# VHH binders against A-type ATP synthase subunit C (atpC), part 5

Target 1, 342 residues: A-type ATP synthase subunit C (atpC), of Archaeoglobus fulgidus (o29103)
Amino acid sequence: MITMIYKGNRAAWAYIVARTKVMKSRLLKPEDFRKLLNMEFDEIVRYIGETEYKKEIDELGYKFTGPRLLDHALYANLARTYRKLIEVSFGASKFLIMKYLEKWDVWNIINIIRGKMANVQPEVVDDILVPAGERDMDFWKTLLVKDIEEIVKSFEGTPYYEPLSKIGSEDMSKIEDGLYKVYYRELLKLNPSDFAMKLFLDFIKMEIDIRNVKTLLRLKAEDATPDEIMECTIPGGYELTEEELRKLAAMPIDEMIKALEGYWFWNDVQIEGKEVAAVEIEFDKVWIKTISKRASNYPLSILPVLQYIVLKKVEVDNLRVLGWGKYYGLPSEEIERQMVIL

## First folded at step 18 (VHH)

Design H3 (from C2 with A33V)
Fold by OpenDDE, last read:
Structure H3 (fold): chain B 342 residues (1-342), chain A 124 residues (1-124)
Amino acid sequence: as target 1 above (342 residues)
Amino acid sequence: QVQLQESGGGLVQAGGSLRLSCTTSGRTLKTYVFSWFRQAPGEEREFVGAINPSGGRTYYADSVKGRFTISRDNAKNTFYLQMNSLKTEDTAVYYCAAKYVYRWLTSPVEYDYWGQGTQVTVSS
């Protein structure tokens, strides 16, 4: 265990970490997911309805059925859980948690726009919104009934206006990348004034590296040009500097993969012979393991809290993949290859 | 910008066959799963089937298994839905959609690209 040298309230960190530890203990175990993979859709819903998701399943069950019930319940629980973290936190911890969770504003914006483009019913979009960021659910509901132009105008004067203004002139994937760039850029403006902030910013930078390596692999598989790749990567990574990214982007894919072995996130990941999706799952596992290790090294810090936030998201993502897969009638093998189970 | 365009829809008698096509423009989606969805009036959009990026794996809803076949031609940036033994209950607007292969089992809202849809009407 590494001794933390920073100015702050040790008792405050102990409190939030203790609360988070309890919440973490309630997460599903790998064995639970193995059981779920052998269940039918209705059985899965019943099973989940007896877990930490019981409240949402029960409350939404009067109005929703099928995969919409499950998805809505999972995201509602996720939002409630994250808001609870905010409520039980204070001072520096609360500030950092709130800042990190602002990414859910990006999530909501993207899905609202996607819903409009796909001409789906606003209610269906509502099912997957997560009001855990800066804006509340009332704000998001107002956007659901607006057209794309009105939605874009709603963000005038905010950092997100610039990428949104490109709707209609650029591919939606680039707009999404732009929105996340804004999110990370704003975080990286924070001053590393104390040890807690430094740990937080390093966490963010490492997360950026994970996103960027996935982007590199995806776009190389798509035969994207180096310039196209650079447009989609996020500046401010932990080890992947703009210069490094530029070099990697210009390499043939085999050479690039070899070069990636020198970075912190490689951790003996096997790329050859694997599908791109499988490789991304491997990086997800590396990220989870890395966060766990760092949290253990700094147990009275923001890291155990961030670890939980990430793990909770992974759980919800796994359950969603499972639910949709079973509902669509896909084999368990295909469902399992899309899950992150450690 | 990437666009998906469906074609091949129309009126057909029960027991007949129809082949739908979905063509991608703007860029090649080599790492995307392509899916067919359909929506009948007053009903929710439902999953019909999907094909993985390589075309080596296909999946179908139970309601269409044995009757529908999905295929993919990456060289032509087109994938297909062959519909045989059509039934009146197959009447719907059919949509093609694309989702990046990473965790592609998700809500239709999260799909990356959608076509405008093509009407398929099966008469008795």
Scores: ipSAE 0.914, ipTM 0.961, lowest interface PAE 0.4, mean pLDDT 94
Fold by OpenDDE, fold request of step 19:
Structure H3 (fold): chain B 342 residues (1-342), chain A 124 residues (1-124)
Amino acid sequence: as target 1 above (342 residues)
Amino acid sequence: QVQLQESGGGLVQAGGSLRLSCTTSGRTLKTYVFSWFRQAPGEEREFVGAINPSGGRTYYADSVKGRFTISRDNAKNTFYLQMNSLKTEDTAVYYCAAKYVYRWLTSPVEYDYWGQGTQVTVSS
């Protein structure tokens, strides 16, 4: 087992990693989720209101109820948590954390546009915005009251303008894919100038692979053509190069699945006989395990911090699935099927 | 572009039945969960029910359980809501929506596709 320590400012990394470790210790445990799965919606809200989400639940409880309260509180907490992480970071760590969290700008853009298309009230969209990226909440609020054309114009001169300019001429799913492609493309422009950056970029590339393998499986299930698949995959992965992706995309699904066994992310994933969503959950688990292992190998680096960011997101996503599932009246079995619990 | 279109709405007496259809065009959504939502005037959009991609699992809000049935015909790219024993409280605009199956339990805002809605009015 290879253990590497970043040879830069050791004290600085030790500090941020220590802070992140404390934050990580406050995440819900699998047993907590098991308890929650046996609760009714209102009980869940009460339970969550006594955890790290207490502040948001209390502050929003005077104005919001039901699933809007819970969802808003969860996203608000997520944003607050990530901003806090930025606040306590400095130097290289702050830079990398901020760069990674820019993905939330994409999240916000997508949801604002979806809200508009679905004719959803702006206030409802506001509930799920996460101002943890480059833009602040004031910026996002300004977009909530604009039409789609004005929203698109707001991004003129930015890398996101190109995908957004296609609204109305192509499917929203492609626009979303395009926005994420921009996000990853911009990250991959960073130079691996030092060890921290190299670890960061490898992390990003591996994340891209996880996204791409999910995309491959999803689109194969949709009987998409190889060209269609290639349009939806993200270039710059860790092992899934453009050539590899093209090769996989051209294979029958059974052959593709077999070929996927040769990549770093396979980790004995069982695909046969499973629904596509279940397979994606398996890759989420693989990703979490992989991040954990790598963070352990490089304990004084950006990786433990990124691990926390990912785990925090997973927690929030699980809680959201739980909340909406319970509110909609779905059985615990279906709810659990959509959760990532390790 | 993918589009959802509802049909089958109208006026019906309490105790009556209606069958709504939602047809997908532009692309087949084989890996999507189809859901019905409804919205009464002045109210929030409410979840009615959902069906998974295979059609093997269906889910319903408590308010419609035992009365409403959701089905899916993938060959026809059509999604259905059979509404029986209708009540005045069922009066609303009914929307069909589609969400990719991965973590489909989410806010309506995060759904991928929406229909324009069809009016259902249940009179006393």
Scores: ipSAE 0.908, ipTM 0.959, lowest interface PAE 0.4, mean pLDDT 94
Fold by ESMFold2, fold request of step 19:
Parts: sequence; structure tokens; C-alpha cells
Structure H3 (fold): chain B 342 residues (1-342), chain A 124 residues (1-124)
Amino acid sequence: as target 1 above (342 residues)
Amino acid sequence: QVQLQESGGGLVQAGGSLRLSCTTSGRTLKTYVFSWFRQAPGEEREFVGAINPSGGRTYYADSVKGRFTISRDNAKNTFYLQMNSLKTEDTAVYYCAAKYVYRWLTSPVEYDYWGQGTQVTVSS
């Protein structure tokens, strides 16, 4: 049964890729974002209410206004889109899509806990929940009304319990890192038994590299020690092995940046003169370009599906930055600096 | 480990001024945006303004623009809100919050660190 899951069915790949192409065709284009940047907040909401987000805007519009309406609609649409992708997939494609999307359980855990710690009302946290992973929305809504101690107990017997059990004794950023470490560790246990699985695992390892280079740059900018940096990185990268990360973490920042030029993610990166936030956005662009290239080279595989999953999230992230930025009254230049537009 | 602590709140007459401070303890937050939020009873938290990591860019909600000034002193790990020409509508609990600068335009839920808040009361 395990072997059946991993071998893949060419008909199943053709089917899910075809469905994914239709979904991808509905993504907003760079020109749409340029137009949106010139709109005010209420114009943005009205504009997206005439797109594939119409269902969520219409259903939520009588309950919510302002950025809460936008957040809730965007994340509800994201969740519905991801659940549809799972629903229409079969066999190996379904298994891999479900495994990848389990990261949204981590997203939900983190934001529920952050909401409790910041004393934010449960209704506001509900706006950004994405029930696309292992647990359903009923489970997450149950956690919204529990205190932190009860939330931690809800994960007893799962790998997520260990990092969660440290709330109160460790900094929250380390607990959040620990949750993602669990997610990636469990994914990396999968065996590369066929080419489809190898493509998936290589994608995961490259995603880990992107996450780790961002962590390295951020913590060097904060003058963290090499040991502190290593504590925050995710094991299992494609080229940024634990040994490579130790070498980089020990270097002065200027020397480290020169050394980074030797890794796969240095393609078309423009770091010089940029603030750390802009550098992270450059690596987001590198990741999107890399996914696109690999998906085009292996069009009958999991890669086009993973590409869509990533691109849909990027679109939602861009729309959120637009909405919050316009609502807070920030200039379009600052809003654009935080967007990923290719 | 990281903690934010507000101070400087109190009672002030309309038209008066107050200065709030937010002090960071634990790990330094050199790459963080610091924001002020405020919350009146029965209302949701409202964005007041923000300052980028270097201090070179500041942002203000329309309701406070021209009256409030945000600054930071990274050497002292301290973040300030100077409030002038105070109105009774400015009465609220004021919160200091920090968010890693990457894509910081988000819901308040996603801020990394929050202070406990300091009460500002503006009487007529």
C-alpha cells in the first residue's frame, strides 16, 4: 500500500496537473497588482469582490468590515482552494499534496497561541486560520476558546507536543522554529522510492535552504552567535547542510555574503545596497523562479501542483500587504517594497 | 525572554502633551519595526504609527498625523511616542509592539512581541 502511494499513476498526474493549470490561470497578474496599488482600501475590497474571491467577500461582507473582512475572505478562499485541490487529487498526488499542506496546521497553532499571548479576541484570530492541513476547522475553533495550557495538552501524543511543552520556559520564536522543525523532519522521513517522490523531496530540501539563508541573514544582522544561529536553522537542506551552515555562521557578514554566491539560490539575486527585508524578498523571487523552471522541466509531476500552491499563497500575501498598508495609510512605495511581484 | 515594557502613561488635560516609552529587555531587536497601537474600551486595537529598524522612516495613522511623533534609540533599546495636542478621543491603553521587518504590514495577531500597555486618559 505504501509502495502504491509512492509509485504514482501517470493518469492521476495528468489529471491533477490539468486541474491545477485551470486554477493557476485565475491568479492575479503583475498588471493587476500595479492597478491595485493605485486604489484606496475600499476600492481594493470592491475590486477583489469581482474576482474569484467573490464568494467569500459576499458571504462575509455583512459580518465584517475593513481589514478583517479582507483577511477573513483571503484566508477562507485560500483554505477552500487548497481543500479543493486535495479533494480532486488521487493516489500519490493526494498523499503528497496533503503532506505538504500540513504546514498550515503549524500556521494555525502559531497564530492561535500568538493571539492568546497578545490578548486578541478569538474572532480576530479566526480571520486568518487556514484549515487545509491534517486538522479540520472544528478542531481549530475548539482551540480558539482554550487557554494555552489546554492547547498544549491537545497535542499530547503528537510530534508537535515537544516544542509546545516549552511555552513559558523558552522564547516564543524558538518554539515556533521547533514546530516547523517537526513539520520538515516528518516530511524528510519519506523515502525517495521513485522519481516523483525524489522531485518532491528535492523541492522540500530547497525550500529549507531558502528558509535557512533568510534565518542566517536575519540573525547575523542581529549579532547572534554561531551557536544561536545553528539553534534556529532547519536540518535537511539541499546545499546548506548543517556543516555548511556552521561555516557560514562563523564568518564575518561581508565574508559570509561572498561565500553565499556559491549556492544554488544565488541565481539572479540582487543583495547590494538592500535592507534585510528587501534581501528576503529577493530570495522569495529566486524561489518562485526556481519552482517555475523546475515545473516546466517536469510538467507531468507534483512540481506544477507545488508551484500553484506557492503562487496562491504569494497572491494572498500580496493582497494582505496591500489591504493593511492602505488601511493604515502607508504610502504606496512602502507597500510595494513588501510585495513579491515578478 | 524578550519583553516590551511601556511607561509614561497618565492623566492629562485636553491640549496637553505626554511622552510614552517602550523599553526592550532580553535579545536586541535591531531588525524589527516598532509600532504603537491603542485600544479604547469596547473597541478593537487601532494602529497609531510605526518606525523602521534604522529610524529613517516613520508612519502615522491619519487620526494622529501632525500631533504624534515616533522615534527610537537603538543604543538604549527604547522606542518613544511623543503625543501633543491631545484630544479626549486619544484616551486609550497604548501598546508597544514589535514585528520583524520582513512583510510587517499584517494583522496585529502576527506581531512578534507586545507590551502590557499603559493607560492614557485625556480629560476635558
Scores: ipSAE 0.819, ipTM 0.915, lowest interface PAE 0.7, mean pLDDT 90
Fold by OpenDDE, last read:
Structure H3 (fold): chain B 342 residues (1-342), chain A 124 residues (1-124)
Amino acid sequence: as target 1 above (342 residues)
Amino acid sequence: QVQLQESGGGLVQAGGSLRLSCTTSGRTLKTYVFSWFRQAPGEEREFVGAINPSGGRTYYADSVKGRFTISRDNAKNTFYLQMNSLKTEDTAVYYCAAKYVYRWLTSPVEYDYWGQGTQVTVSS
């Protein structure tokens, strides 16, 4: 294994990596999550209120209670954290961070539409919006008060219009898949013009593979046809090419699982006897470990920054699962089953 | 398209029983957690209970534990909420919802499918 660094502005990369390293050091540890799993909901809120989430918990505590408080605070912190990364970044790093974080526009679009379909109050949707992408919170708030037709129209002329235009004629899951396909497609249009871009694009392609392997397993468990599976996978993966995906999709599930052992993301993952959700958690762990290793190999690059972005998301997701689970009165075992703790 | 449809709601006296059904149409959801929610007038939508894809695990809010039972019949694409020992406080619109099993403990907004709801009224 060879350590390689970006040969461009080394000082610039050193700066942003140093900043993200500090931020990373503030993430909760596995031991923290173990403690939290033994707490009641109110205790968890208090605990979180004494961490990096204090600002959001304190500010939102006047208006919100229960799981909405925690959830809103977590997403607000996430957005603030990502925006901070953008603010302290410059040049190539800033560009790449912003491009990656555009996925949150997709997140926001999906949840706004879901909210409309579920006939939930706009304010409830607002709780889980993350304005870390290209659009700002003002834009998203304008959509919250619009009907579905108006929302779709708002994206006319953008790449997201095509999947959104299918609302009413296609299942929402397909629309969501379509929106993410657009996101990744746009990223993959970037030219690998230098080493930094190459690392970034490889990261994206690997992430696509992780998503696709989860999709394969999920849809096989649903007894989906090969054609249905192909409609739900994202092109442009690192090793899961369209051809590979087509082959895998056509296989019986046992053969497919065996075939998956040959790809980069297979790191002693045990699928047999496990629930599909547990398997997905395993791939999340593989992804985290892979990112860590690659970031170590390229310490002065975009990879340590992307690693942090991913880890921060994982932390927030874990805390959300924990919060909702505890509030609903679920046993710790079930809650832990849905968490990614490394 | 996938749709959820509730049925079985109505008026019942306190102490009585009612069984709600939620039927899925369009496709089967073999890897989805099904949950019941309820919303009383002027209140937020609250979690009632859930059943995992296999039906082997069920979860209940403390307010309904011991009184309500959730079950699933995959062959009929239907899951149920058996409500016993009903109280006036159980009066609400009851919704069925489905979420893919991966990290299903989340905001109701993030659920994949919702029914239109069925009214349950418990009189004193």
Scores: ipSAE 0.915, ipTM 0.961, lowest interface PAE 0.4, mean pLDDT 94

Design H4 (from D4 with A33V)
Fold by OpenDDE, last read:
Structure H4 (fold): chain B 342 residues (1-342), chain A 124 residues (1-124)
Amino acid sequence: as target 1 above (342 residues)
Amino acid sequence: QVQLQESGGGLVQAGGSLRLSCTTSGRTLKTYVFSWFRQAPGEEREFVGVINPSGGRTYYADSVKGRFTISRDNAKNTFYLQMNSLKTEDTAVYYCAAKYVYRWLTSPVEYDYWGQGTQVTVSS
C-alpha cells in the first residue's frame, strides 16, 4: 500500500501542477516589494490587507495590532495556504507535500521552547505558530500551557524526543539543529522507488546542501572548530557528504571558500567583502533559481509544487522582515538587506 | 551554555543617566545582533534598539532616539545601553537579547538568547 502512495499518473501530476501554478501567480512580485519598502508600517498593513492576506488581516485585526497582527496574519495565511495545497492534492503528491511540510512541526516545537526560555507569554508564541505539519493547532495549543518538562514528555516515543531530552544540558542551538536533523533523517529514509520519489529526495538533499553551506560559513565566522562544525551540519546532502563536510570544516576560511566554488550551489556567489548574512541571502537566491530551473525541466512532477511552497515561504519571510523593520523604524536599506527579492 | 546577563539597572531621577550592560558567557557571538528590549508593567515588550555584529550599525526606536546609545565591546563580550535624559516613561524592565544576524528582524520569540532583565525606575 505504501508503494501506491508514491505512485502518480500523468493526469494527477498535471492537475496538482495546474492548481499550484494558479497559486503561484498570486504571489507578490518584486515590484510590489519595492513599493512596500517605501511605505510606513500602517500603509504596509493596509496594502497587505488588500492582497491574498486579506482574510487573515481582517479576521485578526479585531484582536491584534502592530507587528503581532502582521506576523499572526502572515503565518495564519501560510498555514491555510499549505493546508489548501494538501487538500487539493492526492496520492503521491499529497504524501510528499505532507512529508515536506512536517518541517513546520519542528518550527513550532522550537518556538514553543524558545518562548518558555524567554519567559514570553504563550499568546505571543501562538502568533508565530504554523500548523501546517503533522500536528494540528489543538496539539500546539496544549503545549503552550505546559512547562518544558511536560513538553519534552509529550514527544516521548517520537524521533524528536532525543534532541528535546537534552534541554537544560545542551545549548538550545544544538537542540534546534538536532530537531532539524531528525526531520531530514526521517525524509531520507524514504525509498527512491520511482522517479517521483527520486526527484523529491534529490530536492531534499539539495536543500540540505544549502543549509550546510550556510552553516559552514556561519560557524567559520564564529571561529568554530571542525568538530563543532560537524556537529551542526546535516548529513545526507546532495554533494556535501559527511566526508566533504569534514574536509571543508578543517580548512581555513579562504581555502574553504575556494573549495565551495566546485559545488552545484556556488553559481558565482560573491563572498569577499560581504557580511555573512548577505552571503546567506545569495545562497537563498541560488536555491530559488535552482528550484525554478529544475521545476521547468520536470513540469509534470512534484518539483513545481515544492517550488511554490518555497516561494510562498520566502514571501512570508520577506513580509515579516519588512513589517518588523518598518515597525521598529529602521531604514529601508537595512530592511532590504534582509530580504530575498528576485 | 550561552547566557546573557544584564546589569546596571536602578533608580534614577528624571533627566538623569544610566548605563546598562549585557555580558555574554559560554561563548562569543560574533555573528549575532544584540538588541535591547524593555517591558513596562502591563505593557508588551518593546524594542529599544539594536547593534549589528560589527558594531558599525545601530538602530533605535523613535521613543529613545537621540537619548539612548548602544555600543559593543567584543573584547569583553559585553554590549551597553547608555540612557540619557531619562523620562518617567522609560521605567521598565530592560532585557538584552541576541539573534543570529540572518533575518534578525523577527518576533522577539525567535531571538536565540535572552537575559533575565534589569529594573530601571525613573522617578519624577
Scores: ipSAE 0.920, ipTM 0.963, lowest interface PAE 0.4, mean pLDDT 94
Fold by OpenDDE, look of step 18:
Structure H4 (fold): chain B 342 residues (1-342), chain A 124 residues (1-124)
Amino acid sequence: as target 1 above (342 residues)
Amino acid sequence: QVQLQESGGGLVQAGGSLRLSCTTSGRTLKTYVFSWFRQAPGEEREFVGVINPSGGRTYYADSVKGRFTISRDNAKNTFYLQMNSLKTEDTAVYYCAAKYVYRWLTSPVEYDYWGQGTQVTVSS
């Protein structure tokens, strides 16, 4: 039965790719972001309210104001968009899209727990929930009113219980890492039974590499030990194997950077003299470019769909950064430093 | 575990000054921005200001700009909020928070670490 799920014909892929292409055409362009960077917060909200986010802005405008309105609207739109993508997909495409989007369950778990730990009002947490994963919004709302112990208990019998059970005994950052490790581990259990699955798994493995290289650079900048670094990296990358990661983690930072030049994700990335955040943005750009190229090479596959999913998230992230930055009154230069614009 | 602890709060008359401190324990957060937030009773938590990892960039809410100054001492794992020309409207619980520098402009929920808060009361 599982084998049937992965059976996609050329026509099926053409359909979902065509639908995704239309959705992709509605994404904001770099020029749009440049305009937005020169706007005030209220102008930005008005501008966004005239785009694909209109529905959410209009609906939530009755209850929310300020950056919360924009944030909530953006995430609501994101969730709606991803659900739509699932709805118009079928067979192998639907399966893979759903599997990939399970990462939003992890997102929601983390933010609910963070909210509890920081004594943030449940309503504020609700603003940033994205019910695009396996669990629905009702489930997440139920968790918002529970204490941490009850939340952890709610995941008994699931793969996420293990990392969650460590809450209180470990740093939250480690819990988060653990949750993502579970997510990727579960994905990597999938069998490369056909070409579509192979492309999907390679995509996942490459994403893991991007995450891991960011982790390496960040933790090296923090003078973390090799063991600490290894605890925070995700196994199953495309080229960064556990062995490779261990080697890199043990190197002085200069040597590590030099060694990183040999991997697929290195595209003339400049690290020296840059803030770690700027370097991460460069890797984000490399990732986006790489996905684009691969999607072009395999146009009748899952890759164009995954590309869209990634680009949509990037757009939302950029808009969030923009919204919060403008609301706080930060200069455009600082805001732009945190955006990924290609 | 990483912990943030605020200190320096108290009662002060309008026009007076206070200096808040936030000390980090457990691990040095060299790649984190540090922000101050405040929350008055019945109000939402609001952004006060932020300092980047190097300390070279600081930003403030308009309501406190020119009166408040944020600084950090990485050697002491402490950052500060110097509050001058205090107003009654500045009365609130002040929180320190830390966020990894990558896309730190986000909802307060997404901050990585929070202090317990310190009460600042400005009397007329």
Scores: ipSAE 0.890, ipTM 0.950, lowest interface PAE 0.5, mean pLDDT 94
Fold by OpenDDE, last read:
Structure H4 (fold): chain B 342 residues (1-342), chain A 124 residues (1-124)
Amino acid sequence: as target 1 above (342 residues)
Amino acid sequence: QVQLQESGGGLVQAGGSLRLSCTTSGRTLKTYVFSWFRQAPGEEREFVGVINPSGGRTYYADSVKGRFTISRDNAKNTFYLQMNSLKTEDTAVYYCAAKYVYRWLTSPVEYDYWGQGTQVTVSS
């Protein structure tokens, strides 16, 4: 296997990768999660409070308790971590990191809208916002106190206005899909002008495939029509082209599953007999493994950084699942079923 | 559009029983968990219980465990909250919510669909 290195500025990439590597080393290990699964909620909070999340747990512990404390702390840490990545990056790396992290603007938009629709207090929505994208927390705070119409108006002139303008006329799920489509579409407008960009774009395309295969399986389980499926899939995947997606979407589920075996993400995933959620978890694992492998192949590139970004998100997601599960008093088995531990 | 609608709320005496229903319209949510939440005045929205898509697994908050039962009838696109041995502290607006089953253990904010809520008042 050939290890490729970006030849543009080796020293620059070495620096950011080194910094990221240190950050990666601080991520929780599988054994940590195993321990956490055997703890009570309060113990978990204490445990997390002694990790990289200490700052947020300590600071937010004065006002928050229960799962809100944990969620808020986790997302605050996530945001801080991602901003740190931006801070220590420069040139091409900074650009790509920032572009990738723009997805968090979509995240924040969606959750603000969801909060409004659910008639949830703005403060509760604030708990899960991640100001790691283009917009800062001040901007998001302004939206929390606005009505949906005002929120939509706030995005006039941006690519996100079009999907948002459909609020009230379309199902929120479609709007969410639309927002992410915009995000990925904008990324895919970038030209593969050099090696770094090529790696970045391939990463994005592969991520799209992972999302799309999940979508396919999900919607097939819902007996969705091919057209409905296509409305929810994202164009620009690595191997799942629009044509491929349409073909798959039109297949009976058994045929589709068989056809999926031919793509890069299959990795002998067992679909038959499993719940759809379990299958999605498997694809998450495939994605993590794939990223790891590719990062290893290109150690002085953007890939190790993107890998960390993904892993950090996975960690936070796992901890959230754990926290909510334990707080609600669910058995460890049910909690673990929803976690991605590798 | 997918909509959830609660029904069955009302006034009941302590020790009494009430059965809430949540009906889905617009689309069948076969891969969604259904949860009940409740919110008392001045309080945060509280998790009551959840049922998985197949109906084979249910979980309840400790505060209602042994008294409340969640069930679902997929053929009718309806799931239920049977509330027995009601207490005054059970007084709240009860919400039904649906979340896609993948990582459904999350903040209520991330639930995909919510009902408008139904008032349950338990008098002493």
Scores: ipSAE 0.913, ipTM 0.961, lowest interface PAE 0.4, mean pLDDT 94
Fold by ESMFold2, last read:
Structure H4 (fold): chain B 342 residues (1-342), chain A 124 residues (1-124)
Amino acid sequence: as target 1 above (342 residues)
Amino acid sequence: QVQLQESGGGLVQAGGSLRLSCTTSGRTLKTYVFSWFRQAPGEEREFVGVINPSGGRTYYADSVKGRFTISRDNAKNTFYLQMNSLKTEDTAVYYCAAKYVYRWLTSPVEYDYWGQGTQVTVSS
């Protein structure tokens, strides 16, 4: 139904939401992660090989072992899942899904460059590439064998060239910030022409707030100057406007924490006495809860789809923390400290 | 730019001890974990151990537990690997690496900063 697609009516959203509910039903539950915490590395791999990751574990198990098998399988499954979501979507939903998933190009750029700087084998970087954005896997594999200068040249004529051109003259963390700034800037150029676009853009702005509060807290813990903090923040937040961020950046940390109590992401967060990492995980939980609430309030919209995209990433992240933690021989308490379990 | 520099490597007899240090140039990485990795020729980099930002938590690979100790001195922008009871299989290039503390249990590819490495050779 072409007319239905172009009109952006209720039936079009019902279809993609229904497909998304099926995909979401296959996500691991909190109790699954609690079981996994009690497993050794080999048990974790076997457990995952009996889940939605079976295909990837089976196909890669003859070539890879250990944490490389796990990373490759998890990210290959993530990419296949995201490409499937694009494949089954159409019209406005496909457009928004594709735009949101372009962040995976940024992920791939960053990790290819990190691999070059760390002098790690290209095959190890390949394990964590996620071809779910604008460029396909063939493009990324071509970059794996290029030097940094050639990689930068490959992005001439794109918005990503400007931050990449500064490699060698700026710290890598600023290059990475610049790439994400480009991604969010391009998203924020979209016009809130209808309710679906408004919901999408509000979601993006709220995601920016979460990234910015983490940046603010991290850099305060590092005794960064207000100017240094502002250089690392992403413009266009929902409540953390540039003006609000500038005021917060100028405060002593105790005063800033009190001021943060007035923003949408705070309400149920207590950060006194916690390490920065634990505070960031609390904001991850707040974000997930917020996405869930908004998706339930707008069930025939892009929000249930974005919720799934985020939850799938959280699942992959948790499984990676589990796998690497057990492989490195860390106690379950440290591993759990780094997981997002609701 | 932030740079990590290892020092203290060298030749030592089996059963001996050696202390490696890793110094940051420029700003202090107060919110970073610091890890030691090692790499023997033809092998992948192997995790040795890690210390959290405050220094209150350290973790070690099974192959070095009880023999190696990691510590850090944030005032000097330096962290250390004390290696005791060295074995010939400990021979490798040792790398220091730093990762922002948030969800740092990841592939070595994702570490934010790496040193150039220092050779440790343990002779029989």
Scores: ipSAE 0.826, ipTM 0.920, lowest interface PAE 0.7, mean pLDDT 90

